VH-VL binders against LON peptidase N-terminal domain and RING finger protein 1 (LONRF1). Designs and how they scored, part 8

Target 1, 211 residues: LON peptidase N-terminal domain and RING finger protein 1 (LONRF1), of Homo sapiens (Human) (q17rb8r558to768)
Amino acid sequence: TAELSHLTKNVPIFVCTMAYPTVPCPLHVFEPRYRLMIRRSIQTGTKQFGMCVSDTQNSFADYGCMLQIRNVHFLPDGRSVVDTVGGKRFRVLKRGMKDGYCTADIEYLEDVKVENEDEIKNLRELHDLVYSQACSWFQNLRDRFRSQILQHFGSMPEREENLQAAPNGPAWCWWLLAVLPVDPRYQLSVLSMKSLKERLTKIQHILTYFS

## First folded at step 16 (VH-VL; from n_26t with light chain S30K)

Design o_l14k
Fold by ESMFold2 at other seeds, last read:
Structure o_l14k (fold): chain C 211 residues (1-211), chain A 123 residues (1-123), chain B 107 residues (1-107)
Amino acid sequence: as target 1 above (211 residues)
Amino acid sequence: EVQLVESGGDLVQPGGSLRLSCAASGFTFSSYSMHWVRQAPGKGLEWVSFISNSGTNKYYADSVKGRFTISRDNAKKSLYLQMTSLRAEDTAVYYCAREGYVPGDRTEWFDPWGQGTLVTVSS
Amino acid sequence: EIVMTQSPATLSVSPGERATLSCRASQSVKSNLAWYQQKPGQAPRRLIYGASTRATGIPARFSGSGSGTEFTLTISSLQSEDFAIYYCQQYNYWPLTFGGGTKVEIK
């Protein structure tokens, strides 16, 4: 019970949508099973649950993102609004079930840091190029689409001085993946990547498709 | 170059104990789940145990459950298998194996393997 | 647990010919299947993962196919270094399980 900052066993799983590190994920909760799951997360003090998309061959995808509960607001009609933000990415090891909701044993994913000076230079060059491409894409959106993105996700995070300081890499990458209209399979692939270079390369490919 | 080097294989009497070690190099050890796989002389491969990247989840084959304990030390880049209550049927070459990596899919295949360490359980 | 059955146990093939190895799962493992090669006195080497994806550095003469319960490893135009024992392994369910192996030997 005390100081469970790194849940890895029988983690409660909300099966709904794709979530990403640092990205807000507001939820409307109406099903009794998920109301129970969220209540338990608050009562135990963990204030976290995993988010995974559904899977046609399993109950949910093999990769997901932890959501940190910031606030819960009850509505008069019996629903609740749950204010969350994405935290650590994870891989599902083993699936389970508890009182109608899914659970999983998981392992967390972090980027493998490059320490070779030449590779760091190449990574920064790629990062700056792809960041510029992302900015251009966002600035060229129609006003209604840009407004919707700003309303739901906020503005694109600023580039970070140290590209490898955060375990999940730069926040702007996750923001961009959250707002891009891409194939769910592609989204899961990028979520699971342990290499910032791989992630930037895939983002570049996506942006080229939309240009 | 990615490398796994097992050590600690020995001749042990039935009921005895033995600790296997695996030293990892050439990759970020803490980013990978690890396995032990064994092969009895002249026989096929048998998965023995799994440990997650952080060490918080551990799984065992039924044949060794309750007798073997997998562990890891990420600071030392080392994987361990503590074996107790050893039996003749535990006689095998024991391989240390790194779990695979492929974005978006299951990864519980093995690459690379160590060269193995022989455990012989005999009177 | 999932039983993996390989056939044949031994396959006699001449150099330059094609070898076809079968692996059957007791229930669907989707495409979560790997193939390994093991030469005498050596550790296994991964060849194929995801049923059909050839690992980096593996010669093009190795190919995998199948899904669900039935899988095939094909080795076109066998080379002298290909005479070995081949194992399939499912990774859809815990515990992870291997087939019994197929020995590919000189006819």
Scores: ipSAE 0.876, ipTM 0.934, lowest interface PAE 0.7, mean pLDDT 92
Fold by ESMFold2, look of step 18:
Structure o_l14k (fold): chain C 211 residues (1-211), chain A 123 residues (1-123), chain B 107 residues (1-107)
Amino acid sequence: as target 1 above (211 residues)
Amino acid sequence: EVQLVESGGDLVQPGGSLRLSCAASGFTFSSYSMHWVRQAPGKGLEWVSFISNSGTNKYYADSVKGRFTISRDNAKKSLYLQMTSLRAEDTAVYYCAREGYVPGDRTEWFDPWGQGTLVTVSS
Amino acid sequence: EIVMTQSPATLSVSPGERATLSCRASQSVKSNLAWYQQKPGQAPRRLIYGASTRATGIPARFSGSGSGTEFTLTISSLQSEDFAIYYCQQYNYWPLTFGGGTKVEIK
């Protein structure tokens, strides 16, 4: 339930890699602490945990993404193959520890919707320009790299008719960030943005660097 | 224009209760964490309490823990501080403060602040 | 709880001259440090966040520096409106804590 403190309090944190909304994140889980963490999430019915990349100044980054468990295959030796997909983005408020794995109090992040009709028009224009730039980048990749991306991440998600329908904005933005060889600082910055305009502007700057 | 306006400050007896309100305007209130900060007369600033954007996480200074309760109503764009068991040392101007926003970094700095509301605890 | 110590408590300086304000944390707060200006009867105004990032609309004569436990606010050429009390605040640890303030007075 939304009233349970484990939804935003003492949330289990897997410290490993960057995760993004809508993007698959397959995991091999062998460490006893993470096996326990995942078993608990299944048994309690929450079927999710936070993913954060490690941080040299903290134990893990100040921003992350919830992973939703889609399927778990338990091996006879105790290892697990866990299929997940990215859900809600979050900011870390306070760090903790439970039975060897990290926990956090968090707040969820969502885009702030633009309501002004002129600003919506400008946002659509920016979106269409950046989307076109992303498509050009992808089509100009060497066949080997394009094939690797298609194999591991699938095709770029289709353009969405309503840019602001989803709380995290268009899925293609997250797909693109997952496949681009981008500095972790840029990744965390974009993950934390509450503005689709800011996100599109940052993506445009990244794509311009590759041109 | 982003604005925060506190109200509810009053003269109250020791052991009494008081509820402070803060009306927010000019920004999407539900997307920001909020704070109370106080300043005793002639003294410095003291952080009092925090509430997350959805209201599900709340933190308190040790000096007020168990006596003060922070809350918010996102539909009314309002922040509250319910104070009970008031003491003379709670006498202060109480400021409502919006937490900052900067992508990728910590945000627990304050901009803007309200004008403040005076709470006086004396017989 | 992180103790923030500001020095000096009072700084007397002539208009047009440089003021240097110090803020020390009892343990590292990384760069999670903000500076505020407060004039009598007014709410504090944010000057600097992230130890060194000047807020929009703040004059360039204000600059912040430092990391870890030692931080400095510099006002390179004091103007008449700069005579006020200045506070530092760390936001690396809960509870959030402020320094005791430095009053900048006209000499």
Scores: ipSAE 0.872, ipTM 0.933, lowest interface PAE 0.7, mean pLDDT 92
Fold by ESMFold2, fold request of step 19:
Structure o_l14k (fold): chain C 211 residues (1-211), chain A 123 residues (1-123), chain B 107 residues (1-107)
Amino acid sequence: as target 1 above (211 residues)
Amino acid sequence: EVQLVESGGDLVQPGGSLRLSCAASGFTFSSYSMHWVRQAPGKGLEWVSFISNSGTNKYYADSVKGRFTISRDNAKKSLYLQMTSLRAEDTAVYYCAREGYVPGDRTEWFDPWGQGTLVTVSS
Amino acid sequence: EIVMTQSPATLSVSPGERATLSCRASQSVKSNLAWYQQKPGQAPRRLIYGASTRATGIPARFSGSGSGTEFTLTISSLQSEDFAIYYCQQYNYWPLTFGGGTKVEIK
């Protein structure tokens, strides 16, 4: 039964939008296939499903993020609002179908930890620089855009003391990617990175463009 | 330096069993999916088996399905291939191969390869 | 399963000349195509991934092109150390499959 807690085979896939670790992803579910998929996830106790963006050549992208179900709220017309939050990132190994919805075998992605003391120091310096750039970008945003972001996503997560404690790296990186207007294929590339240094470097380039 | 070293190849009779090992060093083993690829003497390359980074997904070529079992021990940085019901056509050099990494794209190409271990199935 | 067909089976080329190797897939594999070099008594060495992306440390004389079902490996100025067998490999579908190889001989 231990394998039931480690969902990696025939994972149900919601094909819709980009999701990121730690970021809320509220859903308005009306299609019968997705209502069935979500009901099954609750009944089995897994309370999770994968989220992938669509891909014209593959049905859905090769990378995605698991969504954890927090709450389901039913509406009078039969639709439901599903409150979710992003969890583990994954790569699609093999695609399948079940009862009208997509499934996949997946492997989870985690950051590779840096162990060399000089590399850790350099990583911290880069992190602090990019975090400061992100804060400046957010504070210099036009008032109405900043207010919309705060209302929908909340404040930027605070700097984390241990940069490598979380398997997906600092939460503020994912929050920033969720609010920035960047190309989906670029977003997928960053989602799939196993190096915090790579991710910070790409975020820095994006922020420099918008400065 | 990144290194893969295979061992366990031997001469065995048809119907016999062998266990191949591959020791990995110089990279974060648990972050990579791994493969076995074989090459019969004087012949081309044939993909044999795949195991995901955590070991939870395993795929096999039809020619070996039901007879071979791939496994890994991430703590020991080791990959294994348990072979049973061996046949003459399983005679080959068996390579341990690390799957690639490239953000955003498919990664099922191989770099590096080990130097291989010879399995001979003959009476 | 996807059949990969390489041609020619053997290619004889003089040093300094261009070698062109062909690889055909039975169905589109998009750009999910890799090339390997194997010298006698050695393990394969990866040259190209993504149909056209040269790996770090691979000499610039090696280049890959193509997509879908038709792929080409070009060696722009053949060196004596390039005598080897070259394999293509698709990774768009399971099972992963290789071509039969092209043996490059120095004329």
Scores: ipSAE 0.863, ipTM 0.930, lowest interface PAE 0.7, mean pLDDT 92
Fold by ESMFold2, last read:
Structure o_l14k (fold): chain C 211 residues (1-211), chain A 123 residues (1-123), chain B 107 residues (1-107)
Amino acid sequence: as target 1 above (211 residues)
Amino acid sequence: EVQLVESGGDLVQPGGSLRLSCAASGFTFSSYSMHWVRQAPGKGLEWVSFISNSGTNKYYADSVKGRFTISRDNAKKSLYLQMTSLRAEDTAVYYCAREGYVPGDRTEWFDPWGQGTLVTVSS
Amino acid sequence: EIVMTQSPATLSVSPGERATLSCRASQSVKSNLAWYQQKPGQAPRRLIYGASTRATGIPARFSGSGSGTEFTLTISSLQSEDFAIYYCQQYNYWPLTFGGGTKVEIK
């Protein structure tokens, strides 16, 4: 229980793809090392592990996202289907190995809340503008592509009344990043941001590029 | 204005103990990893210790491992270094340093630094 | 542990001229290198991170270059306030390590 709240040392790392807070990340697990990692996560009750994209120089990226295991189904062919959803973002402090899979010491990241009234007003204005741009981009997609997104990722999350309530900011931002075909290095940059203003600004840049 | 203010430096005898404090202001303390860096009089810089933003990961230079303990209190916006079994070689100005921030890259560079607090270990 | 070697130990330069400072790592540190300036009686000030990125508020006359094991700090036109000791620091490996410093002084 307490261990679940403070998982920051020798965290098991699945090296595969980008993951984002609040975004589902279904996995097909076939490699013995990852089967072992998943089994251990369930048996110890932690039911979570880190997800990092691969890196040519370091084996895996310096930033990632914890995945929370919601369900595991074992298939007759020896594979496992693991239903996960993104949780806390993290920075890798130090890399390790355990029984064939990667591990890391990590620190969690969360947004710094703005409390100044002028900054809050400017943030709301930026948020509403970028949200409208995202909606327009999604509405302007060809029906086939929009349907593919809806099938694989679900609907764009609705905007939230309190845009600073969640430690990682609004869920729609992460959904959008998961859907857009953006370079992994740019995605890692956004994942690492401690500021909703920075994130919204970068999303705005991306949307302008695709317009 | 972002500020780091160290305190607690003193003259101590070998084998003694001392606790250094660093008061932070002007930034969200709990969002940053923190370090201690020391500089012996007339000498270069030596990294001493690291503590992650939540305080759950701590690293030490080999020269101080087992003798120094880094800690933080995020509610009080304070960083600490508990020093024990002090040696003459520990004589230095001790700087509190905030780790950097840059999206997407390594951040283990320092900005800002405090002005330092002097620890002198001698008989 | 990564040993950082700075050269020269002391560099005598006239105001308005160029200063070139070298920093060498015992193993590749990629581009995870920072430069600091320290004036007498003061704490260090960061100048450069990521080997070549000037920090906000650092004058354009400061530039960093290099990657892997060899790095250079260049001050293109020395000003009176630039006479100080300069340190490099790698942050690719634990423990973090500094070079021994280069003192830039008036010729």
Scores: ipSAE 0.877, ipTM 0.935, lowest interface PAE 0.6, mean pLDDT 92

Design o_l14k
Fold by ESMFold2, look of step 17:
Structure o_l14k (fold): chain C 211 residues (1-211), chain A 123 residues (1-123), chain B 107 residues (1-107)
Amino acid sequence: as target 1 above (211 residues)
Amino acid sequence: EVQLVESGGDLVQPGGSLRLSCAASGFTFSSYSMHWVRQAPGKGLEWVSFISNSGTNKYYADSVKGRFTISRDNAKKSLYLQMTSLRAEDTAVYYCAREGYVPGDRTEWFDPWGQGTLVTVSS
Amino acid sequence: EIVMTQSPATLSVSPGERATLSCRASQSVKSNLAWYQQKPGQAPRRLIYGASTRATGIPARFSGSGSGTEFTLTISSLQSEDFAIYYCQQYNYWPLTFGGGTKVEIK
């Protein structure tokens, strides 16, 4: 239902890794608290939970990404293999706890669309430039790194005809952030951005650093 | 230009009700969390209430919980505060405030503020 | 609830001089602190967020510092428009809370 698709109160939080919209996030779950959390998500039909990285000053970061459960397989040794994909990005409003796992009240984040014709033209030019830089970076990787990325993440998504159609912007941006070896601070900053221009500008700076 | 314009402040008797409105313009209203902040005459600032960008999370100061209800209509770019069981201590200028935006950090600071609307509760 | 204590309550300063305003939190609020300026009959204006980040359009003479429980707003070379009441506000914990204010007035 629409309510099950828009969880915002006491959302279960898996504290582990960085997740991004559209990017698969396979998980091996063996801790009793997270097994309970996953079981509840399936039984209630929500089939989603938030993913946040840990934080030294809090239990988890102030920003994260919802994971949509695709499949779950229970193994004889007590582990669960959970196939997920990234969905909506969110900001943490208030932290909580339930039966050993973290929870949060959240608000979802979406890009603010640019409507001015000159700004749209500039955005398109910036996008095409940064996309070309990303392709060049990927093509110039050492063979072992490129092969590893292709095996684990697949090919870079093709550029999209309408840059602002999706609420989170082009999928290739998130793919690139998932494969780049960047500091979590940069990852969280980009995840939280509500402007495609800001995101492309930050990605450009990151690519220039690695070039 | 980003603007917040409050209305609905009035003189009301104790136990009465009022509905405050805040009209927003010049920004994507649905992208921002919103707040009410009040200031009693000659006194400091007091946070009153919060509503998330979609309207699904709402928080209240203890002094108003159970009596005030915050709401928003994103299609009309409007924020509301329904006040009931009003008391003399609720007398204040009520400000509509937009929550901040800064990538990667906490955002529960206010910019801009509306001009305020005066609520007076007396017999 | 986090209590924010501002001192002094009133600060008398001559134009062109430096003003230093203090804000203390009852518990650590990390760097989640904002400063506002309010002139008579006007809504507050945001000066600083994140304890030390100056808001866009705020003159360079305004600066913030501190972390945890102790915070300072400094106004270098006061101008005539700077005589106002200044409030600090923490946003690390719900409910959000303000200090009682420091009135900066002409000496």
Scores: ipSAE 0.865, ipTM 0.930, lowest interface PAE 0.7, mean pLDDT 92
Fold by ESMFold2 at other seeds, fold request of step 19:
Structure o_l14k (fold): chain C 211 residues (1-211), chain A 123 residues (1-123), chain B 107 residues (1-107)
Amino acid sequence: as target 1 above (211 residues)
Amino acid sequence: EVQLVESGGDLVQPGGSLRLSCAASGFTFSSYSMHWVRQAPGKGLEWVSFISNSGTNKYYADSVKGRFTISRDNAKKSLYLQMTSLRAEDTAVYYCAREGYVPGDRTEWFDPWGQGTLVTVSS
Amino acid sequence: EIVMTQSPATLSVSPGERATLSCRASQSVKSNLAWYQQKPGQAPRRLIYGASTRATGIPARFSGSGSGTEFTLTISSLQSEDFAIYYCQQYNYWPLTFGGGTKVEIK
């Protein structure tokens, strides 16, 4: 239900890698603390936990993405194979601990919609330009890199008719960030953005660098 | 123009109650965490309370915990502070403050501030 | 609770001179520090965030530096409109805390 999907207090945090909205995040879980955390999320019915990359100064980053559990396979050796997909982005408000795993109070992030008609037109123009650049970049990759991306991440999502319908903006943006070899600090910056214009501008800069 | 306008400040007796309001305009209110900050006459600034963008997380300074309740109505673009069991030391100008925004970093700085509303607690 | 200590309490500076304001945190707040200016009868105005990032519209004569526990606000050429009280504020830990302020008086 909607109530079970809106955790904001003492949210369990898996400290591992960068996750993005709409992007699959398959996990192999072996640590007892994370096995406990995942079992609890299933038993409570929430079927979600936060994913944050590690941080030298704070144990984990100030921004992350909720992962929705699609399937779990518990192995005899104690490992779990967990199939997840990225959901809502969040900002960490306050850090905590529970039974060896991290927790956080969080606030969810959404894009702020642009309502001015001229600004919407400019946003569409920017989007179409950057999308074209992303397609060109992907098609111009050497065959081995393109094949690796397709195998691990799948095809780039189709462009969306309503750019601002989804709270996190177009899915193709997140797919692209997941496949690009960029610095985690840059990725965290983009993950935290409340503006599709900002995100498209940063993606354009990244693509220009790799072209 | 981004604006925050506080109201509801008044003279009240010790032990009394008062409700402050803050009307927001010129920005997407529901996208920002909000704060109350107070300043006793002739004194420095003191953070009072925090509420997250959705209203689900609330934090309070120890000096007001259990007596003050922060809330928001995102549909009305309004922030509130319900004060009870008021004391002389609660006398201050109360500022409504919007939390900052910067990609990738902490944002718990304040911009803008409202003009403030004066609460006086005296017998 | 993180105690923020500002010094000096009052700073008298001639117009055109450099003013240097200090802010010390009781433990590291990394770069999560903001500076505010408050003129008489007005609400505070944010000058600096992230210890050193000047906010939009703030004159270039204002600069911030420091990290960890020691922070400085510098006004490189003090103007008559810079007479005010300046506050530092840490945002690395809850509760959020301010320094006691430095009153800058123009000689």
Scores: ipSAE 0.881, ipTM 0.935, lowest interface PAE 0.6, mean pLDDT 92
Fold by ESMFold2, last read:
Structure o_l14k (fold): chain C 211 residues (1-211), chain A 123 residues (1-123), chain B 107 residues (1-107)
Amino acid sequence: as target 1 above (211 residues)
Amino acid sequence: EVQLVESGGDLVQPGGSLRLSCAASGFTFSSYSMHWVRQAPGKGLEWVSFISNSGTNKYYADSVKGRFTISRDNAKKSLYLQMTSLRAEDTAVYYCAREGYVPGDRTEWFDPWGQGTLVTVSS
Amino acid sequence: EIVMTQSPATLSVSPGERATLSCRASQSVKSNLAWYQQKPGQAPRRLIYGASTRATGIPARFSGSGSGTEFTLTISSLQSEDFAIYYCQQYNYWPLTFGGGTKVEIK
C-alpha cells in the first residue's frame, strides 16, 4: 500500500531520545512494547512513528519528531536494529496508550516564511554569521570528539542556497542541535520553533555559551 | 495587523442549522490551530471546538458533540462552524479565537479573539 | 473535565487599590493557565499565559502567580479602565475550561 504520510491521530510514540529533521536516529529495540510498535508500523505500511523524550510529569514531552523507517533487521532473539531518519516535527495535542506503548494526536510544525525583502536580507546575514560560528566551533573541537561526531552523524550539511525552501529550515541547524551537548529544554524549545530567525538566534546563544 | 472577523450569526428556530465563518488576516493562518468559544448572554465563557493547523484533528465540548462540525480552508484563510440541531442553550455570542504560540510549552490559550457573532435560538 | 473555580464572584475595589483574584483548578494544571479581561460589549483580552507571563502590551500592574491548583491575578494599583470581568482558563487538559469569572467593580 502507499505510504501514509498524513498520520496525525493515535500516532505511536517511541519515548527515548531527541530526534531532529534530516538527522539519522539508529535504534536498538529490545523492549517488547517497542518491538510490537515497530512490527505494527511495518505491517500497516506506515513505516513511521514519533520520537519524544521522556517527561517526569507526563509520559513524554509536548514536542517531537517523526522517524521514517529506512531499514530494519529482526534478530533471532527478538531484538531489532532499526535504521531511521528524522522527518516532520510535531506538537502533541492529546496523549493516549496502546498495548503498553504511548500514542498521541499530533499536529505537524513547519517554518513560517519571511516575505519582506529587508527581513530576508537580514535573515541571510544572520544565517551566514551563525553558520560561520558553528563551523568554527566544530573545527575547534578536540580531534577525538570531532571524529566521533563524523562517524555517528556524518559531516555538517552544506548550507542551502534557499534558506526557506525546506519546511524545517536548513538541515545544518538540526545536525548542529543533534551533536551539541545542550540542555534538553533548549533542544525542545528549538524543535518547536516556527521561525528560522528564532532558531538561528537561539543557536547563536548556545554557541556563544560554549565559546 | 492580526484580525479575526466572524460572520453568519442569526436568529434560528430550535432544530435549525446555521454556519458560522471566521475570516483571518495579518498572520500565516495555516500555522495556527483555531478555536470557537461562546458566551451566552450574561454568562461566562465556554470553549466549543478546536481544529489543528492542518485540519486533521478536531475536538468538541460534550455539549455540542455530534451537532457541531468545525472546519477550515487554509487557502481561503477561513474557519467555519457548522451547527445543526440547534437548541435554546446554544444561544450565545460565538468567538473565533487563534491559539497561541510559545516555543517549548503548551499553546492552548487564545490571542486574538474576533469580535463575535450572535446566534439566537428561539421559537 | 477540569473545573475552574474563581473567587470572589464580585470584588468591589476603590481606584488605586490592590485587587487580588483567585482561581482554583479541580486538579493540577501545572502552569498551563491563562487570564483574560472582558469589558461589556467587547471580546476577551488575554492578560497572562503560563500562569505568570504577562502578554506583550499588558501593563505591569497586572501580574499572575501560582501553579498546580491555586492561581492568583493581582492588579497592583487599580485604574479606571480595569473595572471588568476577569476569567481564568486552564489548557493542560481537554476540554479547555474557564472559570466562572470575577467581576471587579468600583467600591
Scores: ipSAE 0.876, ipTM 0.932, lowest interface PAE 0.7, mean pLDDT 92
Fold by ESMFold2 at other seeds, look of step 17:
Structure o_l14k (fold): chain C 211 residues (1-211), chain A 123 residues (1-123), chain B 107 residues (1-107)
Amino acid sequence: as target 1 above (211 residues)
Amino acid sequence: EVQLVESGGDLVQPGGSLRLSCAASGFTFSSYSMHWVRQAPGKGLEWVSFISNSGTNKYYADSVKGRFTISRDNAKKSLYLQMTSLRAEDTAVYYCAREGYVPGDRTEWFDPWGQGTLVTVSS
Amino acid sequence: EIVMTQSPATLSVSPGERATLSCRASQSVKSNLAWYQQKPGQAPRRLIYGASTRATGIPARFSGSGSGTEFTLTISSLQSEDFAIYYCQQYNYWPLTFGGGTKVEIK
């Protein structure tokens, strides 16, 4: 709902891993603080919380992704299995704490559309080149690794007709970033980008490094 | 060409009210957080207020909290500062400032700035 | 709130010479420090962000250094257009705060 999409103050933050728009993020939740946080999210009807990686100088990174709860299974041993998928990206404005878990005031991030026809053409060319590089990388993986990726993340999303239709850009970009073994600094940089061109350029650089 | 143009500065009496406006052009206004920064005559810079890109988060300097209200209209690409209970120490040039953008890092630096609008609070 | 202290308040420098401006934070602000230049009757202009990253279009003679609580802006060969007031600003904590400024004037 519109009210849920405007959740921006004292947002509950799960401090764990990198999440990306459209990418599944299954969680095992056993800590009392996070069990409380999840239950509150369900009770209030928001059914979402922020995910940020930890940061040694702050309690968590300055950028993250909202996770939308799809299913929760409460186990007898006290654990919860939480099925989530990535939603909107955000920047942390101000940090807080509630009952042992982190909170944040946030602002959501969206891509800025390119309007110039020559720039759109160049963007399409870059996209197709990087997409081809990503496909080649995935096809050349050893069967064991490819199977692990498919099992955990699913198949690479197909090309999208309009590269700039979605507020976060093409879903395949986020899928690729989720499966590539890069450190959090590069992941956060890409997560925070408001330009599809910048994102594709960074992905291309990463793929070239792994070639 | 990125531009910010302030307006609404005036001479007002203590206890009075005034509304400042800032017109933005040359960039996607709704994608940026915005600030007001002021400078008393012959003095340094003082951050006044912040508003997030969607307008849902607002922060204020203690010196203006409860008296000033920041707002924005993304459709009109405009930033506002509603000032009430004005005091002599509020006399300053008021700048509209766009917050920065740097992937992965903190962004609360200012570029560009408007040319400023003068508010004088005098009996 | 974080107090930013700039020194000296005024720096008299001959054209072509090096100018060194200091900025100290009351607590660590990591590298979340920006520098601005302001000429009379004009709005401030950003020079440096992230303590040491020069903004696009800023001449190479401007450089920033430091982290934590101690920061320096250096102008390696002062030009006539560089006589201005310089402000540091931290953006690690709310509220955002500026230093008191250093006026660089012709000797």
Scores: ipSAE 0.859, ipTM 0.928, lowest interface PAE 0.8, mean pLDDT 92

